# Designs tried in a protein design chat: VH-VL binders against q58428r495to569. Part 28

Target 1, 75 residues: q58428r495to569
Amino acid sequence: SGGKDINYIEVNYEIKKGSLFPPGFVDCNENISYNDEVVLIKDDTFLGIGRALMSGFEMKKAKHGALVNIRNVKS
Below, E stands for the ipSAE of ESMFold2; O stands for the ipSAE of OpenDDE; V2 stands for 0.75 times the mean of E and O plus 0.25 times the DockQ between their complexes.

## First folded at step 16 (VH-VL; framework fv_regdanvimab)

Design z6 (at its last look DockQ between E and O 0.85; V2 from the best seeds 0.79)
Fold by ESMFold2, look of step 16:
Structure z6 (fold): chain C 75 residues (1-75), chain A 124 residues (1-124), chain B 110 residues (1-110)
Amino acid sequence: as target 1 above (75 residues)
Amino acid sequence: QITLKESGPTLVKPTQTLTLTCSFSGFSLTTSGMGVGWIRQPPGKALEWLALIDYDDDKYHTTSLKTRLTISKDTSKNQVVLTMTNMDPVDTATYYCAREYYDYRSGSDAFDIWGQGTTVTVSS
Amino acid sequence: ELVLTQPPSVSAAPGQKVTISCSGSSSNIENNYVSWYQQLPGTAPKLLIYDNNKRPSGIPDRFSGSKSGTSATLGITGLQTGDEADYYCGTWDSYKRAYVFGGGTELTVL
């Protein structure tokens, strides 16, 4: 399938290496699993790569703790 | 001055339900970023975090005890209540309540003010 | 098994320096802020370090914290007999959606 199978996470800011916390989170693929590689996007633009610290379903509800370990940021 | 104080029974029998109350002053659980958590410590052993309730009524429980724990608050009385079902002698511990300060913007997180603790013995 | 691993005990003479390690994982120490707590004999724990390396008011600067990867370290210099206590690291674990403490480290000043 298209679109729906990408482990995307939409953010509202220009990311840097480190941790994504809930205020920066907009939306994601609910089917992401813990420790999956994820693609961070903003306004449909690729920003970088990270690793999920919880499921995508849980990310959409979370208000506490880091959601993603951001490992690489696009130059 | 910010204070927290635990209250409840000091002796319970196996299988009973323990109810502990944290009464606090000097802050409100309506303030953004405020929470109250419960931590226990068996005699001579490590701290064990149990549960947390925050200002917007989100609740968190340690996974191993999730089915036994309930946490609630009464913001008008500045109280947080913990119940723990099916008590066992291994649950004998000092129980602390503590204020959690959480900065939702940065993710900063700490238990900055602790109660004195209350010792609960589970025995016949 | 403990989520955060600390040495059970450390010791040193007055005036010396010690470090206490805390080992965890990506879902806790690496990506969430680490705190350290001091528990003097017979007392409740007290916040000693927050945000990995910051000291609350009233905590002397001979207490320090640092973090690298999945490991955090508490440093104590100029040891005094009043520093004899148990020390715990603590942090949020994003996967467990729970706060976690280390197993504690007993500091003895000989």
Scores: ipSAE 0.705, ipTM 0.917, lowest interface PAE 0.9, mean pLDDT 92
Fold by OpenDDE, look of step 16:
Structure z6 (fold): chain C 75 residues (1-75), chain A 124 residues (1-124), chain B 110 residues (1-110)
Amino acid sequence: as target 1 above (75 residues)
Amino acid sequence: QITLKESGPTLVKPTQTLTLTCSFSGFSLTTSGMGVGWIRQPPGKALEWLALIDYDDDKYHTTSLKTRLTISKDTSKNQVVLTMTNMDPVDTATYYCAREYYDYRSGSDAFDIWGQGTTVTVSS
Amino acid sequence: ELVLTQPPSVSAAPGQKVTISCSGSSSNIENNYVSWYQQLPGTAPKLLIYDNNKRPSGIPDRFSGSKSGTSATLGITGLQTGDEADYYCGTWDSYKRAYVFGGGTELTVL
C-alpha cells in the first residue's frame, strides 16, 4: 500500500536495499520521527519500506548523510 | 594544486575567543560538492570533528561545542573562519582545516585534503 | 563518548597482514560511507580509504577497506615500516548531523 498520510517518503528513483540519500529524496511527511518505519513511494507507487534516520522535518533540510535505511524493496 | 592553511593565534587565555582562518587554493567554495571542515586533535589524543561549511552555506557543528562554535566562509577570499568562545585549557590542540569532497549525487563524502594544522595552546 | 570504536593498538612484523576494526551504529557506519585516514607521526592526517573501499590516487592496493552492518574494517597487507602510524575511521552520523571519527588505532611495525 503506502498511503501519503502515514510516514511516507517520496523518492525520485528506483530504490534498492541500503540508504536513501538527499539526491533521491523528493518529499515526506514531516511527522516522521527518528527510527519510524517509513514507506517509500515514487509516483504514487509503493517501492519499499525503510527506517527513518531522522525526523521528516529534518529530512527536508538534510543535505549530508543518509536519510533512511531501506530495509525491504518490493519485488 | 590544492592547499589549505590554518592561521590565527597560537596562544589564547582562558575565557577568550579563538578565531582561526583557513585559507585555501586550488578549489572554490562556489563549486558544488565542496566544503571545508575543522578538526582538532589534543596532544596525544584522537581526531575530533568540530564543524563543516559547504558550498551552499550549510553549516554543521559538533553538538558538544555548538554553543561555542561559529563557522563562516568568504568565497571571494577563499577563506573559512572558525570562532570558538570561552576557551579553556582543555581546548588546547592542533586545529586542522580540511576540504570535504561531497558527492552530491551519491551522498559520499570524505576529507581528502588537509592543512598542516596550527597548534593552539590555552593558558593563563 | 566516542561514536566509533577502534582498537587502541595493533602490531605486526613487516610483510604480515593486519586489520583494524571500526564499530559504529545504524545512524553512522551502517548507512553512510566510511573513510579511513592515516596519520604518520608528527604529520596531518591523510585520506587513505573513502566510500568504504575506494583508494585515492597514490594509495597502494596493500590498503583495503570493507564494511558490513555497523562495522568497517581496514586491511593492510605486506606491512612496511613506513606504515607505522595512527589510523582513524570516519563517517557521517545522520542522527547527530555531524561527522564522527573513531578513537584511532596505533599501528606498530615490529
Scores: ipSAE 0.835, ipTM 0.944, lowest interface PAE 0.5, mean pLDDT 95
ESMFold2 (binder alone), look of step 16: mean pLDDT 92; pTM 0.946

## First folded at step 17 (VH-VL; framework fv_regdanvimab)

Design j1 (at its last fold request DockQ between E and O 0.93; V2 from the best seeds 0.86)
Fold by ESMFold2, fold request of step 20:
Structure j1 (fold): chain C 75 residues (1-75), chain A 124 residues (1-124), chain B 110 residues (1-110)
Amino acid sequence: as target 1 above (75 residues)
Amino acid sequence: QITLKESGPTLVKPTQTLTLTCSFSGFSLTTSGMGVGWIRQPPGKALEWLALIDYDDDKYHTTSLKTRLTISKDTSKNQVVLTMTNMDPVDTATYYCAREYYDYYSGSDAFDIWGQGTTVTVSS
Amino acid sequence: ELVLTQPPSVSAAPGQKVTISCSGSSSNIENNYVSWYQQLPGTAPKLLIYDNNKRPSGIPDRFSGSKSGTSATLGITGLQTGDEADYYCGTWDSYRRAYVFGGGTELTVL
């Protein structure tokens, strides 16, 4: 499958291990499901890997609480 | 000084709809990060969060009671209203309203000021 | 049923130290800030700890909080009889899109 089938989450900053909150979120694949492994990107560049704490549909409108558990960050 | 006060009936019959009003002063629900939530506590039992409405008019409800709960606000009157349908004796509890302070950027989240609570008994 | 698990009760002598645990999951305790609430007998709850380990104004530093993984801990040193209360942890749950409280812990000072 093409690029739109990847469980991507676009962010606006250089990530660190921890939690992604709404201010750092830009966009994502809305078909992500809770607890899916996700790839975090910025400007089409791979930054790291995390686990979704909600669906991608909910991430796009969330204003409250962590969206992603960031597990691994590119060195 | 920040205060919240619950008001409404103290006795309701099974199947009736409960309407509780939280009247507050010393803050506004137009201020970023402000919210008002409802929490109940049956006699001798644990706290149970019910619902929350924030400054941005986002509403949240505990999953198990979502179809029975409605929360709304009147920002001009500094009031938040909770409606709970189809009351049952198991809903007998003290009902609290509390201010939620949420910092969007940090994710800080707490109920920092509580009302004194109002006890609602559901009985025929 | 309980999303956050606390021991039902703890006890210790005056002057001693006690800890109260709160166990949750990645969607709540691990990735969201934890608060602790004190409820003295016959009163409304009061915020005791926020942001995992911070004290509101007026809370003495013998109350402390910490978090590791999916678990949070309230610590109380120099126990006083006035500390007898129920203690609740609370945090946002991202999956449920709801705030959740633990089941509460009754502290007895003997």
Scores: ipSAE 0.794, ipTM 0.933, lowest interface PAE 0.6, mean pLDDT 94
Fold by OpenDDE, fold request of step 20:
Structure j1 (fold): chain C 75 residues (1-75), chain A 124 residues (1-124), chain B 110 residues (1-110)
Amino acid sequence: as target 1 above (75 residues)
Amino acid sequence: QITLKESGPTLVKPTQTLTLTCSFSGFSLTTSGMGVGWIRQPPGKALEWLALIDYDDDKYHTTSLKTRLTISKDTSKNQVVLTMTNMDPVDTATYYCAREYYDYYSGSDAFDIWGQGTTVTVSS
Amino acid sequence: ELVLTQPPSVSAAPGQKVTISCSGSSSNIENNYVSWYQQLPGTAPKLLIYDNNKRPSGIPDRFSGSKSGTSATLGITGLQTGDEADYYCGTWDSYRRAYVFGGGTELTVL
């Protein structure tokens, strides 16, 4: 998929509107900045759109707090 | 029973360093989800979160005071220490330590048990 | 600066209901769990509500919490004189990577 060409966040579950927390986070590109629109993907499948609550760099390190506000879900 | 208790000087001179110790019992900072935070409250004012240390030795600090704050733990002694440098009269407050429970999987987060607090006055 | 905003004071007569609002933003209240703390005069804060709407053991069901968007609300029904206290909302701020408290609300029972 073309998900890696944009601000992508890879997750390990079927998302719903709300918040993405670290357990559901797999990977992202570090180019993501706070408040950026991001695409959520799982197994190269587009799942939805969210807004980053921190940088991609911080997401990879984060153990505490929500990472993304999930605003739109495709399914 | 879970308890936390703050100890340290109650009077500090300006520019001096404050060292407070939180001694706790009834839980361990080796347990997943456990943390200890410091919160202060100036007389007649609101609660102010200062710092947090968790079971994995991750540390968090309020940005405004980050350069002045150091938090550490001694798991074997069930103690958490807060150090605050360059104290000023504006830092006069009651200082609380409290247990934070953070559920990694759910995102649940709260300070569920508090110490009684210790009053620190900064004065010449 | 306060990250979470609360009304400085609320008041009502015994038996009435009151609500205390807590206003935040996307990085805190909207996406993280909100807690409420009760601080009786001269005492340390006590956890009153956690996970937006859950009560710890010993907290009566007169106390309730809710969250919608970037705001949280504490509800108190059947107001009692013993409820006179300061109430604080708190939550994690993802952007600041810090816990944040509201400015507190003083509840007076008339």
Scores: ipSAE 0.892, ipTM 0.958, lowest interface PAE 0.4, mean pLDDT 96
ESMFold2, look of step 17: ipSAE 0.792; ipTM 0.933
ESMFold2 (binder alone), look of step 17: mean pLDDT 92; pTM 0.948
OpenDDE, look of step 17: ipSAE 0.853; ipTM 0.949
ESMFold2, look of step 18: ipSAE 0.768; ipTM 0.927
ESMFold2 (binder alone), look of step 18: mean pLDDT 92; pTM 0.950
OpenDDE, look of step 18: ipSAE 0.833; ipTM 0.945
ESMFold2, fold request of step 20: ipSAE 0.775, 0.790; ipTM 0.929, 0.932
ESMFold2 (binder alone), fold request of step 20: mean pLDDT 92, 92, 92; pTM 0.950, 0.950, 0.949
OpenDDE, fold request of step 20: ipSAE 0.891, 0.890; ipTM 0.958, 0.958

Design j2 (at its last look DockQ between E and O 0.96; V2 from the best seeds 0.84)
Fold by ESMFold2, look of step 17:
Structure j2 (fold): chain C 75 residues (1-75), chain A 124 residues (1-124), chain B 110 residues (1-110)
Amino acid sequence: as target 1 above (75 residues)
Amino acid sequence: QITLKESGPTLVKPTQTLTLTCSFSGFSLTTSGMGVGWIRQPPGKALEWLALIDYDNDKYHTTSLKTRLTISKDTSKNQVVLTMTNMDPVDTATYYCAREYYDYWSGSDAFDIWGQGTTVTVSS
Amino acid sequence: ELVLTQPPSVSAAPGQKVTISCSGSSSNIENNYVSWYQQLPGTAPKLLIYDNNKRPSGIPDRFSGSKSGTSATLGITGLQTGDEADYYCGTWDSYRRAYVFGGGTELTVL
């Protein structure tokens, strides 16, 4: 959460493989770029890995469309 | 019954600004998830999405025309207005407005009701 | 370059089956809902399929939709001459922050 060089995305729910939409989004590293690999976290706990569908700057203000392709979920 | 209808000039000269109005009934653009988009279709060619304005006043434009397009709404009149500057004969097309239904929580998204379209010719 | 690719045309005999493909990417078809639109000759488009595979009220079940990865498919069974139309896929593109349509597919019933 405090590392600005880590491609993190903070979510508010138990994720599944698929798409992250805006209601599940809490915060992220603003410097994420389109198509970057990202780590999904909740309460500082690693949940899984995804791929960004837009920049982190855009994620923080987006209200329409999927933000992340969630590719792997920690078992 | 939900309806949308396009209105505006049918003949425009090159370099002029086109202003089209979408008048709709049976829904409100103050309702969460509602939007109105504009789509055009040149004669014998494919649909081209142009712009969208939603209930929250967020606006989206196709990248290739973003400097020529503006979109606005008047929710009290149930109207959406598209303005396209510097018209050229290549912009001759049928212009449609359509309702976009978007569910914020599920991500459901579609243009579910379309106007009949208005044909705009850009000539001479 | 088109963002969503469809075959320009397909044809089949009355009573037969046809499929229409729509190819895209992870920022559109893979992660956003796909819709299909039917445009009968001389008319406005109408919604045929939404949410990848759901039919609006009044659309018969011989129309179906599916998607796998970055591709979507419209299926039409029991073809009728009234099905002759142009068919378009459409979806939101998260990267472009824009809606995108495919190039359209002309269906001819022999």
Scores: ipSAE 0.751, ipTM 0.923, lowest interface PAE 0.8, mean pLDDT 93
Fold by OpenDDE, look of step 17:
Structure j2 (fold): chain C 75 residues (1-75), chain A 124 residues (1-124), chain B 110 residues (1-110)
Amino acid sequence: as target 1 above (75 residues)
Amino acid sequence: QITLKESGPTLVKPTQTLTLTCSFSGFSLTTSGMGVGWIRQPPGKALEWLALIDYDNDKYHTTSLKTRLTISKDTSKNQVVLTMTNMDPVDTATYYCAREYYDYWSGSDAFDIWGQGTTVTVSS
Amino acid sequence: ELVLTQPPSVSAAPGQKVTISCSGSSSNIENNYVSWYQQLPGTAPKLLIYDNNKRPSGIPDRFSGSKSGTSATLGITGLQTGDEADYYCGTWDSYRRAYVFGGGTELTVL
């Protein structure tokens, strides 16, 4: 899918502005780097845009702290 | 009811390894959300976070000292051990262990109970 | 290197209000919960505020916390002589994957 070809982060909930924490994290592009703009998706649906607070690689391992700053949510 | 207490040598020679033990009671490090962290404070200076170990045996270390620090837990003894290699006079400080409560779901995180601290002096 | 920045000192007279700022960044304060710690002279730190604005049991409502953007603020009203202490902000840093403290603020009651 198009989303998987970009800096995508798959989540398991309906997001809002703020922080994405590990429980809401499902998967991501491992090539995401710190401070990258990322697209939040759920079930292949675009939900919003955020800023990565760590690499995608680290996100997959993270169990502590926010993963993404969610800046914009699709209305 | 919840207590933490640091123990170990109060005097260490340069290049030696410091081993500190945090003995705690009133909670279990097998309980979800529980962690134990180490924080030090040089005389007259700010708090410095060193390391953390949680109930799931996840370990975190401050980057600047990562190669020198090792943290481990013994849940059966309610103890957390911190080792710090190649001690230097600059490492002279009061070392605290503290309980960290963090909520995996909400992201809540704080050190809510502290030990009294143990003063470690590094000197030849 | 200090990740969180606090004023080195603040002072006020008894009964007055004082605020202590804590400045960070996106990877810490903006996206993670901030805690405040009080350290009375010669004692271990005590948790004063957690989750940005919550008080542990036993902490009077004279103490308050707030967060906006990359900054957090501790507020103390009705200042008492017993409030004279060092105050530290702290939070998780997602990028560093570490807990971080501010440089501390010395509060003097005049």
Scores: ipSAE 0.863, ipTM 0.952, lowest interface PAE 0.5, mean pLDDT 95
ESMFold2 (binder alone), look of step 17: mean pLDDT 92; pTM 0.947

Design j3 (at its last look DockQ between E and O 0.92; V2 from the best seeds 0.85)
Fold by OpenDDE, look of step 17:
Structure j3 (fold): chain C 75 residues (1-75), chain A 124 residues (1-124), chain B 110 residues (1-110)
Amino acid sequence: as target 1 above (75 residues)
Amino acid sequence: QITLKESGPTLVKPTQTLTLTCSFSGFSLTTSGMGVGWIRQPPGKALEWLALIDYDDDKYHTTSLKTRLTISKDTSKNQVVLTMTNMDPVDTATYYCAREYYDYWSGSDAFDIWGQGTTVTVSS
Amino acid sequence: ELVLTQPPSVSAAPGQKVTISCSGSSSNIENNYVSWYQQLPGTAPKLLIYDNNKRPSGIPDRFSGSKSGTSATLGITGLQTGDEADYYCGTWDSYRRGYVFGGGTELTVL
């Protein structure tokens, strides 16, 4: 999908502004870097935009702390 | 009811390895959300987080000292051990172990119970 | 290097209110829960506030916490002489993947 060609974060819930924590994380592009703008998606549906708080590689391993600052949520 | 207590040498020579043990009671490090962290405080200075180990054996270390720090747990003994290599006088501090409670789902995180601390002096 | 910034000291008279600020960044305060710790002279730190604004059992409601953006604030009303202590903010830092404390604030009761 197009999302996999960008800085995507796949989540498992309906997001809101704030922090994405590990339980809501499903997958991401490992090429994401700290402070990158990321696209939040669920089931190939765009949900919003956030800012990465760590690399995508680290996100996949993270079990502690917020992963993404969710800045904008699609209305 | 919940207690933590630090033990180990109070005097270490430069370049030696410090091994501290945190013995705790009143909780289990097999319980979800439980962790034990080490925090130190040089005389008259601020708290400095060093390392953390949780119930799932995840380990975290402060970046500046990562190569010198090792943290491990023995759940059967209710103990957490911190080792710090190549000690230097600048590492002189009171070392605390503390229980960290974190909620994986909510992101809640705090050190809610502290040991009394043990003072470690590094001197030749 | 301090990741979280606190004023070195604050002071007020008994009965007054005081606030202690804690300034961080996106990777810590803005997105992670903030805790506050009280350290009385010669003692180990004690958890005072957790999850930005919650009080553990035994902590009086004179103590309050708040967070906005990349900053957190500890509030103390009805200041008592027994409140004289060092206060530290702390939180998880997502980028550093570790816990971080502020530099501490010395509260003096005049």
Scores: ipSAE 0.867, ipTM 0.952, lowest interface PAE 0.4, mean pLDDT 95
Fold by ESMFold2, look of step 17:
Structure j3 (fold): chain C 75 residues (1-75), chain A 124 residues (1-124), chain B 110 residues (1-110)
Amino acid sequence: as target 1 above (75 residues)
Amino acid sequence: QITLKESGPTLVKPTQTLTLTCSFSGFSLTTSGMGVGWIRQPPGKALEWLALIDYDDDKYHTTSLKTRLTISKDTSKNQVVLTMTNMDPVDTATYYCAREYYDYWSGSDAFDIWGQGTTVTVSS
Amino acid sequence: ELVLTQPPSVSAAPGQKVTISCSGSSSNIENNYVSWYQQLPGTAPKLLIYDNNKRPSGIPDRFSGSKSGTSATLGITGLQTGDEADYYCGTWDSYRRGYVFGGGTELTVL
């Protein structure tokens, strides 16, 4: 299905390794599953790779706890 | 001074519904970052988190008991109410309410002030 | 089945140092802040450490916390008989969408 099936997470800041918390989250593919590898983007620019700590559906409504373990950041 | 106090029945029969009230003072659930949670402890056993309700009326329940638990608040009375259906002798425990202090921006999260607890026995 | 694992008991003499471990996972300890709670005999738990390594007002600096990966550690130096208590780690679990406590550690001062 092309781009629509990509496990993307859109953020509002330049990421660093660590945890993505709700204030930095903008949007994501709702079909992401727990523990999936995800790509982090900002303004359609690839920023890095992480691991989902919950489903994409849950990320869109979460207000507590880390959403993603950010493992790699584009240098 | 911030205080929380649990109230409700101390003896409940199997299959009955338990209703516990947390009455608190010194803070409000209209304040950003404030929440109240319920934690239980069977005699001689570990703490078990049950549920949480925050200032924004978001509710969380431990997965294993989600169908048995309801949590609600009355902000005007500074009260949080927990109900737990279909009680069983294994649910005999001391039940605590505690204030959750959390910061949305940093993700900081802790139960910083606890009630004294109320012991509930489930027996015929 | 506990999400966070702690040793059931530890002991040490007055004046000594003790550590208590807490083992978890990526969805809890690794990516969320860890707290430690002290429960003195017959009393309610009390917050001892928050944000992995910070002390609330009134907690002496002989209590310390640290975290590495999926493990957290509580340290107590200058051990006193008044430190005899159960100690619990706790943290938010992102996958479970709720808070989790460890199984608790009974500290005995001999």
Scores: ipSAE 0.777, ipTM 0.930, lowest interface PAE 0.7, mean pLDDT 93
ESMFold2 (binder alone), look of step 17: mean pLDDT 92; pTM 0.952

Design j4 (at its last look DockQ between E and O 0.93; V2 from the best seeds 0.83)
Fold by ESMFold2, look of step 17:
Structure j4 (fold): chain C 75 residues (1-75), chain A 124 residues (1-124), chain B 110 residues (1-110)
Amino acid sequence: as target 1 above (75 residues)
Amino acid sequence: QITLKESGPTLVKPTQTLTLTCSFSGFSLTTSGMGVGWIRQPPGKALEWLALIDYDDDKYHTTSLKTRLTISKDTSKNQVVLTMTNMDPVDTATYYCAREYYDYWSGSDAFDIWGQGTTVTVSS
Amino acid sequence: ELVLTQPPSVSAAPGQKVTISCSGSTSNIENNYVSWYQQLPGTAPKLLIYDNNKRPSGIPDRFSGSKSGTSATLGITGLQTGDEADYYCGTWDSYRRAYVFGGGTELTVL
């Protein structure tokens, strides 16, 4: 459907500026590219904006290193 | 007591394949967060990370040498093996193995215990 | 052309303070933990600082680390002749999916 081409990253916690590491990651659009702007969500709620540090395909497999630079968090 | 020791040939000829073994004790590559990496240092030059294998058999290689490097482990022998194909005189260096401690949950990542190194010369 | 850039050398007198910089990028220093390694002449490297600013057991507190943005800094106070060594920063690079070291900094205590 229309939402599948959004650069979303689903997380399992209330984020802060900094790094998203694999344990906080739930799912994402696998078509995200390195350095793309991404939207971070939890339970369909917008949490903030970040920049991808790898492709979405790699994020879904990654066990090592930060996945996203979280730049802005919604107050 | 945690120790690592590099072993292998100290002299190889150009085009030959180098095989180095890291033998370690005091930890296991079946333990979460444990890994072993290889780092080299040409005489008078900087450290260069080469490759890493961790407890769940994930492998990583420096991009510039990826087609020349293979890393594997034998957990029953507490050994990690690095092979590097098509050796050239510029590959002359001291080769170190080192334990990587990686905490999946925090992202903490460091090489906390190093072997003494083995010097490999590539010459006719 | 290194991924992480360090000054090639620094020097200071015994008892003084020095800092050693390490410049990187968003995919490495900014978002991943930084370590520092000390290599005394003729020896293997030794972990000096991990997790940006933590010391392993046995490392005196005159060694310190910090990070801001894409840069990290090693600080050494109360310099001793035994601190003469090469110092390397290191960190994971998420884009390269590889660990990277800086080019090293030679510390001379005069």
Scores: ipSAE 0.775, ipTM 0.929, lowest interface PAE 0.7, mean pLDDT 93
Fold by OpenDDE, look of step 17:
Structure j4 (fold): chain C 75 residues (1-75), chain A 124 residues (1-124), chain B 110 residues (1-110)
Amino acid sequence: as target 1 above (75 residues)
Amino acid sequence: QITLKESGPTLVKPTQTLTLTCSFSGFSLTTSGMGVGWIRQPPGKALEWLALIDYDDDKYHTTSLKTRLTISKDTSKNQVVLTMTNMDPVDTATYYCAREYYDYWSGSDAFDIWGQGTTVTVSS
Amino acid sequence: ELVLTQPPSVSAAPGQKVTISCSGSTSNIENNYVSWYQQLPGTAPKLLIYDNNKRPSGIPDRFSGSKSGTSATLGITGLQTGDEADYYCGTWDSYRRAYVFGGGTELTVL
């Protein structure tokens, strides 16, 4: 999908502005870098836009702290 | 009921390795959300977070000292050990261990119980 | 290098209110829960506020916490002489993958 061709983060919940924490994280583009703009998706559906607080590689390992600053949520 | 207590040498020579032990009671480091961190404070200076180990044996270290720090736990003894190599007079400080409670789901995170601290002086 | 910035000192008279600011960034304060610690002279720090604005048991409601954007604030009303202490903000930094403390604020009760 188009979303997975960019800096995507797959989540397992309906997001809102704020922080994405590990429990809500499913998968991401491992090539995401800190401060990259990322697209939040759930079941291939666009949910919103955020800023990565760490690399995608780190996100996949993270058990502590927020992963993404969710800035814009699709209404 | 929850207590933490630091133990180890109070005097260390430069270049030597400091080994501190945090002995705790009233909680288990096998319990989800539990962690133990080390924080130091040079005389008259600010708190400095050093390292943390949690119930899942995840370890975190401050970047500036990462190569010098090792943290480990012995759940059977309710102890957490911090080692710091190549000590220098600048490392003179009161060293605290503290319980970190963090909620994996909510992101809650705080050091809610502290030891009394142990003063470590690095001097030749 | 301090990741979180606090004013080095604040002062007020008994009965007054005082605020202590803590300035950080997106990777820490904005997205992670902020805690505040009180350190009375010669003692270990004590958790004062957690999760931005929650008080542990035993902490009076004179103490309050708030967060907005990349900054957090500790509020103390009805200032008492016993409140004279150092106050530290702290939070997790997602980028550093570390807990970080502010530089501390010395509160003097005039």
Scores: ipSAE 0.813, ipTM 0.943, lowest interface PAE 0.5, mean pLDDT 95
ESMFold2 (binder alone), look of step 17: mean pLDDT 92; pTM 0.949

